# Ledger of designs, part 15: VHH binders against Transcriptional regulatory protein CitT (citT)

Target 1, 230 residues: Transcriptional regulatory protein CitT (citT), of Halalkalibacterium halodurans (q9rc52)
Amino acid sequence: MTKLYKVLIIEDDFRVAQIQEQMVNDHPYFHVISTCRTGGEALDYLSEKAAALDLILLDVYIPDVKGLELLWAIREKFRDVDIMMVTAAKEVDTVQEALRGGIIDYLLKPVQKEVLHQRLDAYVQKRELFGERRQVSQEELDQLRQVQVRVQVGETPLPKGIDRLTLEKVVNALEEAETQGLTAMEGARLIGASRSTVRRYFEYLIHTKKAKAEVNYGDVGRPERRYFLC

## First folded at step 6 (VHH)

Design s81 (from i6 with S56D K97R G99S; framework vhh_gocatamig_d2)
Fold by ESMFold2-Fast, scan of step 6:
Formats: structure tokens, sequence, C-alpha cells
Structure s81 (fold): chain B 230 residues (1-230), chain A 119 residues (1-119)
């Protein structure tokens, strides 16, 4: 994944929160989008912004919420956001119990930048491995279903306008582009075909669930689609 | 050189069990899906079971609940545990490697192992 991870810090001591924010922002893949001082403030923020959030750094004791009540409230309502606990050494037993309740990891106070970055690196690796492995597994399963249908029914021709040799060249070009993907123009240049031809093949791969497209709104002028293998 | 070598076939009575093994070499085993196919005399080849690189499985309807596919990435092997065998399961069983990004079809097959279910 090339996307930056969005972080929420929940910490009642503003100086501690500032230090944590600076350490997180110093990592190339992470950015703090907000800091909350109370559980009530955090739940209000999450009700509006949880979909844009990847990771919460959560102090185990927040003034308006006792113990792990905030952790469980977040887990009940906002399942897609990952939580990493920040705790004092004497509270480690509480955090270890919380690990059985589904937090990603924990950090000891005072937070060391090197340790935080190691945990964030591990988080990136887990997200990339889980996301990519799940996506690859789904594509492999879909292709096995297609082979099963083809073997049972017999050989089926490709749709009009889709040539096997050209399709293989398009797939190979997308494989070589990896995380950067390709626009139809870039694909056309690599394969030696027209933009309309390559777009037709890219759309066919999307229809068969082997590729996806994203629009880049940072482009000057017309928005352009960039294509990626799933 | 990619190689897939099947073993474990044989003669078994109806209701019996067999475990097929496929030993793979020449590629990064954990990165690929693998499948078991079978072909009976006078019939077309059919997918029996498949397992993705992530461990997700697919089964032919007639073998669901009777057959179990599994993989051992440390041993570069895929297995097919066959229980409650029936005469209709008689076929040559083939191991195959698949990747949706390398080829649209399976490119690598083993030589096959014969399974005969007969009294």
Amino acid sequence: as target 1 above (230 residues)
Amino acid sequence: EVQLVESGGGLVQPGGSLTLSCAASGFTFSSYALAWYRQAPGKKRELVAGITSGGDTIYMDSVKGRFTISRDNAKNSVYLQMNSLRAEDTAVYYCARFSPYERLDFDYWGQGTLVTVSS
C-alpha cells in the first residue's frame, strides 16, 4: 500500500500528546489528523470521522472513562479502526488483558520514538500482508471458479475485441507496474497499442475482477484513471 | 524448473479413505494457489478442490464434506484427504499450480496418481 495512515491520539496530557504527535508525523506513512483529551470527545470525533481513520493511539486511563470502557465502546461501534494502547509499566497487566480483547499492540510510557516507529513499521507490514494476501486469495479463488466452469463446460472464447495475446501483454504490463499502476496512455506506450484498445482491455480486467481503477484528482485538467491488478 | 509430483493413489473399497500428496519444487510455494483435478476414462477433466495462497478453499459439490484439501508451506506440499470414497471417485488425480497473474490457465501439472474405488 502507498496510502498514508491516519492517526487519532487520545491522551489527556497535552504535552504527552504533542510529543506523540511529533513522533508519529515523523514517520513517512503516518499522519495525526486529530488529538482528543477525553473519551466523550473521542467518541464524538469517531461518530463523524471514523471512516477516514486507520489507527488510534489510546491512553489506557482517560479522565471521563474508567479502565478499558473506552476501548470496548470503540470496538462495539467502530470495528474498522485499529487500536494501539499507550500505558505505564505498572498497568501492563490491564493492557495484556486488552490484547485478548482485540487491540493491535501496546507501547510503554514514556514513548520512545524508535520503539514507536518499530511498532508502526510492523503495523504497515501487517496491513500490507493481510490486505494483499486477502486480495490475492480472492482473485485466485475467482480464477479457480472460472477454470472449473471452463473445464466442466468446455473451452469458451474471449469476448469480441479481446485477444488472448494482447490480454497477456496487458496483464504483464500491469504486473511490472506493481504499486504504481498504469494509465491507459502509459499502457498504450508500453504495449504499442492505442489508448482505446488498452482501456478496453483494462475495463475487461475490471469486469472479470482482476483489476481495479482509481481516479487522480491532483492532475491538472481532466481527471484520469489509473489501473492496478487486484 | 517447476515440478509437481503426486503420490498416495491406490485401490480402496467403497467407504474407504486415501490421502493424496503433491510435492512441489522450482517456485515459491507459499505464493501460489494449488488444485486437485481428476479425470475418469471417457470423461473430461474436472476441478475437485483448490486452495489459495491464503488458505481459502473451493470444492466440487459432489465431494464437499468428504474431501479436505490442505497445504504445508514448510514442506512445499498440498494434500487431498479423501473419505467415504465412492465408485464414482475412480479417476486419475492431478495436482496443478495456478496464478491469475502469470497465466489465465494452469500451466503446470503433475503426472497424476490413479485412485480406484472398487469392491
Scores: ipSAE 0.011, ipTM 0.483, lowest interface PAE 9.5, mean pLDDT 76

Design s82 (from i6 with S31N S56N R103A; framework vhh_gocatamig_d2)
Fold by ESMFold2-Fast, scan of step 6:
Structure s82 (fold): chain B 230 residues (1-230), chain A 119 residues (1-119)
Amino acid sequence: as target 1 above (230 residues)
Amino acid sequence: EVQLVESGGGLVQPGGSLTLSCAASGFTFSNYALAWYRQAPGKKRELVAGITSGGNTIYMDSVKGRFTISRDNAKNSVYLQMNSLRAEDTAVYYCAKFGPYEALDFDYWGQGTLVTVSS
């Protein structure tokens, strides 16, 4: 009765992959059937399961491959699977060039649920339009392109609870700390915000791959998280 | 608020098996990813296995085929079945919850449970 599109997520950050999986699964017509952390895992999975897949969400940065090599390997061997790329803003020009090579769309990090769902809605429209019709009118193609163009790469949307001015202060504090990094408490003292607020911004930066965290072992028994700008 | 309580650690001989359990409370369990980390003396904590809200799993290379992570949402619990244990698996094992960036919180950790693999 209802069609369910099967999604593979290729994303090296487990937490980011979890968030993307939840966002995809919140859409009534989509379901994530697996997640892969490396290009090798993805190619192995596709060798067995590509026929069951409709869509791949592919991060531009994958540790075991350079640039767009994984994209081109997938397009060459598994042509029936559609690819939507997930990329940091600085990589957009590269991804836009890749669009003429056959990816269907791209998303900017940080991925917002509303933006992802708009892309997924456009994908459903495209699949139903081309799946049911042998001949498509110019007007119908124009409508589909207009829906996709409306989902723009303009202003980076910020989630609830993240203020742009505070985010800039947090980034500047991490940049000043360089290789030494900051704990949430140290960041709070530097910025003049609460520890919980600064931790919130640090975690957001990890999600957007602009920061990383290390857990240091102490005699306290509760390891402290230290944050570093990537 | 958020609590993670590990159990199931102990002394086991090489080649033996143990099942670790993590009981969770204070959050909507089914919506979050859970993971097992371990830390041996003098070493950094490392991710051993993770399971997403959708049930997808990840494993570190050295435990693939030997360890299995699973979850029971009705019991608010995550498990690590450890088979074919080796001396190098000796560590304190920690359960961790990954906070969603939309909620903008940090990872939560349990107190840990000691696993010793020794003859």
Scores: ipSAE 0.011, ipTM 0.476, lowest interface PAE 8.9, mean pLDDT 77

Design s83 (framework vhh_gocatamig_d2)
Fold by ESMFold2-Fast, scan of step 6:
Structure s83 (fold): chain B 230 residues (1-230), chain A 121 residues (1-121)
Amino acid sequence: as target 1 above (230 residues)
Amino acid sequence: EVQLVESGGGLVQPGGSLTLSCAASGFTFSSYALAWYRQAPGKKRELVAGITSGGSTIYMDSVKGRFTISRDNAKNSVYLQMNSLRAEDTAVYYCAKFGPYEELYLDFDYWGQGTLVTVSS
């Protein structure tokens, strides 16, 4: 049975709230039923609607509250609603306090849709396991723990000379080559770039430990380097 | 070409009502959040009300219970119903659209030309 999970967003920045709402609503099992900008609005909403709510996306920096006071207030009064935090805070103390508050996950801004959907998928799995009152295996429990303690690390900025779209094309070409790998010339033909450009991207992937290279033997003439994803 | 056209402003007495309209074109209206901002002479522009693509609404504290934002996706329009108007509501009102998540970090906000609301006896 498909079950729709109802979400409340608590986020003071209207633009950020809209983006989060769109990302959540793009997931087949989740629907945002309201957005609140302040702790007062959120507590008022929960007083009337908490029973219909499954999940809160909560920003730690809400204008009318200090630190994690809103998290603690919600936990005191509305224990049956799950909380996932979305915040710019990177400090260990904030993460530890939120985890002590019993949040199910912690996401750092800027939120990526793919990462959010992965966390929402894990939430569905958790609800299905416990909602059915079935026994949970150690493997399943370990998987759920991985979701609970995992914090999103933001996108690593790319160095100058490496374009994200071109890098994605290069990575896709290497994935399609599987165990056979690619020479710079073969990669150049696949993505429509020069051999020197593809070589630059291949060497970048080696530097970041996402690829490796080895000498290609068996061809007539000079041996060539062949690149593989790790 | 993105275009936002505000209308409905005018002169009204304190306690009166006005309905502002914003007609949008040049984008997939239903996918975007829309908001009403206002700017009084010599003051900064401030958010009055917003409505997300999913229909969630937000309001600044001083207008809660008096103003109502709504949207009509079939007409590509957003509205601001303003009741119990006060002298302090006098400002130029602007319609703004906010892009999807792909545009959030690139500051792709579009603004209309504005419509003047004057609350005075």
Scores: ipSAE 0.000, ipTM 0.335, lowest interface PAE 11.7, mean pLDDT 76

Design s84 (framework vhh_gocatamig_d2)
Fold by ESMFold2-Fast, scan of step 6:
Structure s84 (fold): chain B 230 residues (1-230), chain A 120 residues (1-120)
Amino acid sequence: as target 1 above (230 residues)
Amino acid sequence: EVQLVESGGGLVQPGGSLTLSCAASGFTFSSYALAWYRQAPGKKRELVAGITSGGSTIYMDSVKGRFTISRDNAKNSVYLQMNSLRAEDTAVYYCAKFGPYWEGLDFDYWGQGTLVTVSS
């Protein structure tokens, strides 16, 4: 039995927060226990629940707080909770200041599941090493730094729920369809998978900018999507 | 497969109350956020209330203080308690689960809807 790490998400956009929650919860060792939309809400939550938390995912832009003020407030009052920041590329200089303030890592928006999971894996490795051994050799520290640097440069393993062989079949089916494209139903018939599974792979390809979709509103209750390789 | 089934709609007088229920299946309910949307005749669907896996909530401004969203993870259900109902609350109410991140921000799973009519 491995430890389950408890996560708080601080993000004012409900859809973005929900997506981040799905990504975190899809990791076997992590679970989101709450989501806060404002700095005030987050500080109130932490005043009662900080001892139960391992990690905060903190958006750089929170509407009721300027810049890094929320980070500094959390660091002042809740020292034992680790913070990983989520930032837009334009805010990288702000994140470098935050690293000096003691955040453990950062993620670039839009958050990609494979990158998040690599950061979470690195976090687990650090917690296990320091939890099991108080003394860590220089060689072990250097290995951790190398793993972190590799994760930082964005290695792209496939996300959970996306199998390489199935993805290859999906890409091949779209290639064979050429300019005609495929619906999820048509793809399911060609690959021998469920419609929902094939739609998941098609949408993954759109997310990675390898495919596009067109929507036909021929049935008001069920918008039909047709998928094409870019 | 993901399935969402709404119930609890009906005809109610202005100032009345209704509780909507949504029964979910086909996914790990406790791990995902759920939301209530509504669509009035001739209008686009709009977000009414949302609840995260951790229980944090969001509400449309016009329903704050009147509506309460809640969840029961043991029953795989989400609820919308609607108080002080107004004629403008008349709509079909839909339970929704956002799709996985790889489906993109604009794709959701929907129930069939339950009709709420507020009239004298």
Scores: ipSAE 0.000, ipTM 0.306, lowest interface PAE 12.5, mean pLDDT 77

Design s85 (framework vhh_gocatamig_d2)
Fold by ESMFold2-Fast, scan of step 6:
Structure s85 (fold): chain B 230 residues (1-230), chain A 120 residues (1-120)
Amino acid sequence: as target 1 above (230 residues)
Amino acid sequence: EVQLVESGGGLVQPGGSLTLSCAASGFTFSSYALAWYRQAPGKKRELVAGITSGGSTIYMDSVKGRFTISRDNAKNSVYLQMNSLRAEDTAVYYCARFGPYDYRLDFDYWGQGTLVTVSS
C-alpha cells in the first residue's frame, strides 16, 4: 500500500487554514490530521501526536510567539517531524536563515495549489530516496539541497506582455553580467529588444523578488538604474 | 439558494449542557468550512469554534475543553456540543460558512441565530 504522509497545519487564520488543508488533501499521498491556531496549541498537540506526524506547515506569523521562536521550540523538542514554512514575500530573508537551521522547504503566500503540490512531490522523492538506499551519494544530497533552497516557481501566471522565452533571455543576460549588472539599454543591445521592453522585464523580475536595482548618478544627465539578479 | 438554519438554543442552568445544530442547504457542504460565532448584547461578534472540510477544529480559548464542534456531511449539518455552561456564554449563536479555495472569493454566509441563555 502507498504511504500516506500526515500533515499538521499551524495557521491562525481559519479560512487560510481551510484552503491549505483542501490543497494538501487534494494530493493523493498527503492528509491533514489536524490544524492548530497558536503556538501553545501546536506544542500541546505535538506532545501527544508528534510520532504520527510526517510534516508541519508552519506559518511565520503566529500571534502568541515572537519571530522564529515556535520553529526553534519544535526543532528542540520534536526532532523527527519535518517543517515547511509558509511566509509572506518580505520575510523570505528570515525564512532563508531558518533553512540553514533545518526546515526542509518554504512556500510563499498566497499559496498556489500547483506550487504546493510540486513541493510535496519533492518531499516524497526525498523520503523515498533516504528510505530505499543504504547509502546516499553526494550527487543525490546535492540534488535534495537544491530542492530545499529553490525559489517557488509558477506562484502567479506571467503578466500580459511578459513572454517566457524573452524572460529566459533577460535572466541569462543578467546572470552573465554577474556583479556588474545591466542597464536597460545594455540589456536591449544584448537581447535585440527595445530599451522599454527590457526595462519592463527587469521591473517584472524586481516585482517577483528575482532582481534588484541600484541608481547611479552621472556627472551629467538623468540618474540611471542598473539591474542585478538576487 | 444558500441557507443555514440554527436550532437548539434555550434557557439552561449554569453547569448545564446544550447542543446547537446548523442545517445547511444550497451548496456542496463537504467542500466548505463551518463555524459558530456568538454575540452578546453590547459586545462584538466572536468566533467560538470552527471545523474545516477535513474535520480539523479550532476553538476560542474560553470554551476549549467545554465545547465540541462536529459535522455530518451526509446530513449537511454542523453541531456545537456545549458543556459546563457559564453565565458569560449567554449570547445569540450564529452558524457561518467559509471557503473554499479562493483567497479572493471568501464568502461568509450567516444563519438567523439561536439564543442561548445561561442563568440560575
Scores: ipSAE 0.011, ipTM 0.414, lowest interface PAE 9.0, mean pLDDT 78

Design s86 (framework vhh_gocatamig_d2)
Fold by ESMFold2-Fast, scan of step 6:
Structure s86 (fold): chain B 230 residues (1-230), chain A 121 residues (1-121)
Amino acid sequence: as target 1 above (230 residues)
Amino acid sequence: EVQLVESGGGLVQPGGSLTLSCAASGFTFSSYALAWYRQAPGKKRELVAGITSGGSTIYMDSVKGRFTISRDNAKNSVYLQMNSLRAEDTAVYYCAKFGPYSPWSLDFDYWGQGTLVTVSS
């Protein structure tokens, strides 16, 4: 049997959100339980109500944070909720990268009711395919959740000045440098940020015991730090 | 770009065995769940087996005890060992990736071309 799926809409334009809410609620198997206008509002809501949610409709254009950054934050902390992104055609290349983050689907703006309903029908079928495998024990599902938690990167809110997407770029740059390591200047050139920004991220990784630093003497004659992933 | 390349399909007799392989590139393999799907002519595509980043597995009822999914993170590969094959296992088999936190959700698209398995005498 099919259950009623509960939806959260994250969309900063309230008129667009109301139209999307009506379209979702017109589907017999779906109900919108809330709408959020900012990433901060959405994360606050999820901290309280994530267990009641099945699906998020997430706009790429939201205030305070880019939709992709919010996608990763939600995926990291709220593993049981599925995400479908709503994007303009010009942003499709960015959304294709978001598929690496595990979104189940995406919709192009302007959202058409018939297209949305076809995607929602496909979502129901996907969930029913999982449900047909109910013979998977509760212990196996709990084990799966535990493994996902152990693999999860960053469970606590990041401190002021540390952005998750930038942190991932910094970690990737250090991984690529392997045993050679990176100076803050080299890291800045690789990721397209300022030296002071990259140094802040390197020092954060040292604080969290994910990286280490060694002192090298450069051409300038003053010691400079070279950073390595642990 | 995400690429998944399946191999190992072929013609086998009922009761025979095959191992399918899927070589992945373009994403951090160890962080994602992978799955095998199949589609027989005139039928819907269905999930056959899945494996999470941590190694937990799920199987379709009709293949339990006969098929085994595994992964090798060092080789960026996922495998499907198929034993005691039946005519009803005849299908094109596809390799697909999932997000790290939604292993059982189907991606809106599959990433591989597929490999044909024919079980016939």
Scores: ipSAE 0.000, ipTM 0.101, lowest interface PAE 15.9, mean pLDDT 72

Design s87 (framework vhh_gocatamig_d2)
Fold by ESMFold2-Fast, scan of step 6:
Structure s87 (fold): chain B 230 residues (1-230), chain A 121 residues (1-121)
Amino acid sequence: as target 1 above (230 residues)
Amino acid sequence: EVQLVESGGGLVQPGGSLTLSCAASGFTFSSYALAWYRQAPGKKRELVAGITSGGSTIYMDSVKGRFTISRDNAKNSVYLQMNSLRAEDTAVYYCAKFGPYEGYPLDFDYWGQGTLVTVSS
């Protein structure tokens, strides 16, 4: 059986690209059809193959392009291809700006197979729910909205130091990150609060069993805790 | 325990051909990506070609159409077929295996001893 979703990896580090390719290909529905190391190579590939492509894993740092230029060039010219950014912790500010501009998701380097597969599973669900031949029912939309509301307005009384409005912003940021999750630093940038404040709210959500945390490592070798809604 | 042993280097004239071989041991060969790097005097070590466990290949722009990387899982070997060699291809060529991953950022790359390729008239 031919796999359903075709993936392009754009990543200048060959080792990282090969590990990502292996992880993607281990998923039953996804297949990497090519890997590009530069923006020029990627744009050339897309000019020929974009119609056969579903998803791009795009590194934030690509040597021949400045900032988000490659992201915006792909978004402008190849609308039917979804983009998931892959970033080191230091690059998160740039990625969060791109999220407000409509990229589908992002992953923190080094990519963990379980985390990637959770994102790919969410992507499949989204494609099936909002696919060309499906009608999205009001019930399906309500279910998605209800999950968000339930997390935001849980029964647990708010302790001193946890503000309802700030909690709502924190939960909304986690929801917007989908199954990818957020570090405390990423959350702080998204809601305009300090890292220590956002970490307090994330830990509160864990205490109330509304969120979980997993350890991931940035390219500087430091452990980084990433938070996810349950 | 991981060992990579390169062979096939030598002196060749411009326009000539060489095949480099890398014999690997100490790991499950079929499960890992392998690559060829080169380092010329005064230059940084650079990726020439790579091949994944799934068979996907990648090449440096200046060698596309001239070099072909391949692997033989039954023989635990990776090869670099080098055609239309140029003076700029003169370098020590290294076979490389990247360490295991899955959340271990302190994994190390493994390198062979290198094999010298000299392209000269």
Scores: ipSAE 0.000, ipTM 0.236, lowest interface PAE 14.2, mean pLDDT 75

Design s88 (framework vhh_gocatamig_d2)
Fold by ESMFold2-Fast, scan of step 6:
Structure s88 (fold): chain B 230 residues (1-230), chain A 118 residues (1-118)
Amino acid sequence: as target 1 above (230 residues)
Amino acid sequence: EVQLVESGGGLVQPGGSLTLSCAASGFTFSSYALAWYRQAPGKKRELVAGITSGGSTIYMDSVKGRFTISRDNAKNSVYLQMNSLRAEDTAVYYCAKFGPYELDFDYWGQGTLVTVSS
């Protein structure tokens, strides 16, 4: 029967981890019990808590681990925990190696809440089907496998609150600013949006590795964040 | 109007302790992640510790085991307990909030200065 699935998030960016945690916790049948920033932290956590876990959301790019080494280490020692990979990588070889490593699904960043929830729904169906039925039809298995072991194709959809036309305006404003960069307030004036809106777009560009930020500690004592294209 | 107000900084000897506080207003506190950042003179801003809406925590390697972040949703406050302070912990500490679904955060105020020296 339906139960509460326990999730571990392994993601080195705290902001991304928080967004993923919120999306997972918004699903009625899932609960994030911890987040880890590094492979070392994750392996230490799993040594104590693996029996309580159902699913790991694992970023491909973890600073203290090369390639898929963390995936392989988890599979060797903690084979009863399912893994769903979350990555910005579009390399076919990386996806194929991860699938051979026994992951149940592969998601491309930025993760959309609706897409994640659809994958979590498919995971619940799989767990209930294989847990409660003695025999599974080939058709049922094929359909369930197709939904769970999906690789996102085409353009990655933009996250909630990020509009493509507004994003283009924000990128153009940063391009025109060149080496001087822009604060959120300056960007807001240029594109006719609120400071909070422009900051959200700037932070999205940082997340996608298209921009960087520097904090200037002014003579007035208040830090000011300035954004630049990479 | 969203506000985050830091307090608790000061001058402390190496090996000493301080507790930083951040008082929040203008948003549904329990729905957001909060973090402590610091910036030392001539250095880049860095994430020191974070706590999600669900209570999960993250720490910079150099402070892990020495610092503890916590939150009190009833008081709309987040705290950073700093033990075994070192000269390299000297910095202005800032409090930040994160959006629930978007890559959105704000941090305001002057921060609170922590100086670790003799």
Scores: ipSAE 0.000, ipTM 0.285, lowest interface PAE 14.1, mean pLDDT 76

Design s89 (framework vhh_gocatamig_d2)
Fold by ESMFold2-Fast, scan of step 6:
Structure s89 (fold): chain B 230 residues (1-230), chain A 121 residues (1-121)
Amino acid sequence: as target 1 above (230 residues)
Amino acid sequence: EVQLVESGGGLVQPGGSLTLSCAASGFTFSSYALAWYRQAPGKKRELVAGITSGGSTIYMDSVKGRFTISRDNAKNSVYLQMNSLRAEDTAVYYCARFSPYELAWSDFDYWGQGTLVTVSS
């Protein structure tokens, strides 16, 4: 028998939630088991039913929650439930923060049924890839633990004025512009921070040997540095 | 120490074929899922194909029917057979060991140095 994936919809607009529920239920492998209007309702539901749940469709604009606070609350407490964003929020910062929150996908409203079904198909394929994996050995767990420690803690304490979340946004921006590189001003526009702030992060990445810089002599008045990931 | 070494990349004309190989060491190969990612200049890295320890496969839509992923646990190797190659398949291809606890695409999963595939006439 094919597995039936259980879905929770978190969406304040009742009509939007009904449309999403119908689209999900039209997929042969998915079934919506509940819809929640608020973050409080969602967290209460998850405290009782998270073990039976596979996927959450989550909107950014929930009345009792600021920004992506609900995403972070769910990720911290209910790690086994996957999250797919379905939202009108298209700002680069919001998308990047959600991706850092470990979401499985990000869909912009209004969502067409065919697009949602394509993303649900991809989700089934990912679950199949990992769901049939055998048990892990202690050696494999030790390797996984070491990699996670490296990602989360495996560096000298960050200097004053360097924030870990902002640093990740800066690294992501450089990664996306790898072939072209970024000036401090271009990075500032992408990240939504000041030029001086982005320059501080770029110089930190050079210090830690994660980035390099080339001088641009074409600028009027002063040479400007362009930054690239190593 | 985990090590993944890719090979088999090269220059081919549209419609041609290549087989990429990834030799793994430093972990119990048969217990892990493995995947091929690719990155074209100016683009994000993307998952091309994956294979579980049990042999179940996943493919991105644009390569379905053209690419085949396989593994040989006795040789600690994973392969990507690429048929009917298109100019859009031009990229550096990376072999990755997927963490048991990670379902998203991330740099965290890239363990190989990469191998360049160029499809041009």
Scores: ipSAE 0.000, ipTM 0.083, lowest interface PAE 21.5, mean pLDDT 76

Design s90 (from i6, 13 letters changed; framework vhh_7sr4_2)
Fold by ESMFold2-Fast, scan of step 6:
Structure s90 (fold): chain B 230 residues (1-230), chain A 119 residues (1-119)
Amino acid sequence: as target 1 above (230 residues)
Amino acid sequence: EVKLVESGGGLVQPGGSLRLSCAASGFTFSSYAMGWYRQTPGKQRDLVAGITSGGSTIYGDSVKGRFTISRDNTKNTVYLQMNSLKPEDTAVYYCAKFGPYERLDFDYWGQGTQVTVSS
């Protein structure tokens, strides 16, 4: 029998929190037990309820804390609760640093119900295999690995305006650029497409967590986005 | 058609209490976040309190600890219990249905109910 997982949402935008709560509660194995707007509220809640809590959905930017300060405070005091970050595309570099620091996953804003449920399903599978067991068998590791490989090999339907052949060209261009990355203009020249077309593909890759972007302020008064593969 | 009808406003002395009610119709009440806003002449509309479909609450800094929002899904009604009222709480109070996720900028409002805190 699957356990009911208890979720805390930390999100300062009330309507965003409401929609996330509905999406989580629509999953049969998860229930939101509280929503907090500030780091202070969250830490107060955790001081009483952390032992009963399984997962936190944490917005990257909360008004009363700076950067990842709330993440680090929670990790220091409440190590047994899992954290999934919710972030805008431009914040991906910060989240990658947090992943190395021990969050289990992250979601891009705006949160899509299908993506959230996929992450929650993966979380349930991991908790059932790792949470109660002291030792994970080779068979269980192979099972998890097969699920990940299947998702990577399988063709997900592409949205309107994203062509698979063009997407492969865009990915190849970003791979060849390595740590240097590409602007939309540079990508357009390499692929032979318009700047707006290449930007659309770059943003799709960010949405699917295959790429990240940094704003380059090297030109005074003119921000320029540079894109990198994750 | 979404309809929100506020009641319970009136004149009270400082330190007094009022309970506002909002009767909702025309939508699946239990599926939406509900809230209360207030507006004073010449000022911007201000969020007083909100409650999600699951029961989580939010309060404006100026009312936290004094006001309590609640809902009754069987009666399609949201309430605002206002305690320790101050002259600064004088405003027209509006019941609101929060907009859908894809349209975060569009809320529905009632006609409003006047609350006056004065000796």
Scores: ipSAE 0.000, ipTM 0.240, lowest interface PAE 15.9, mean pLDDT 75

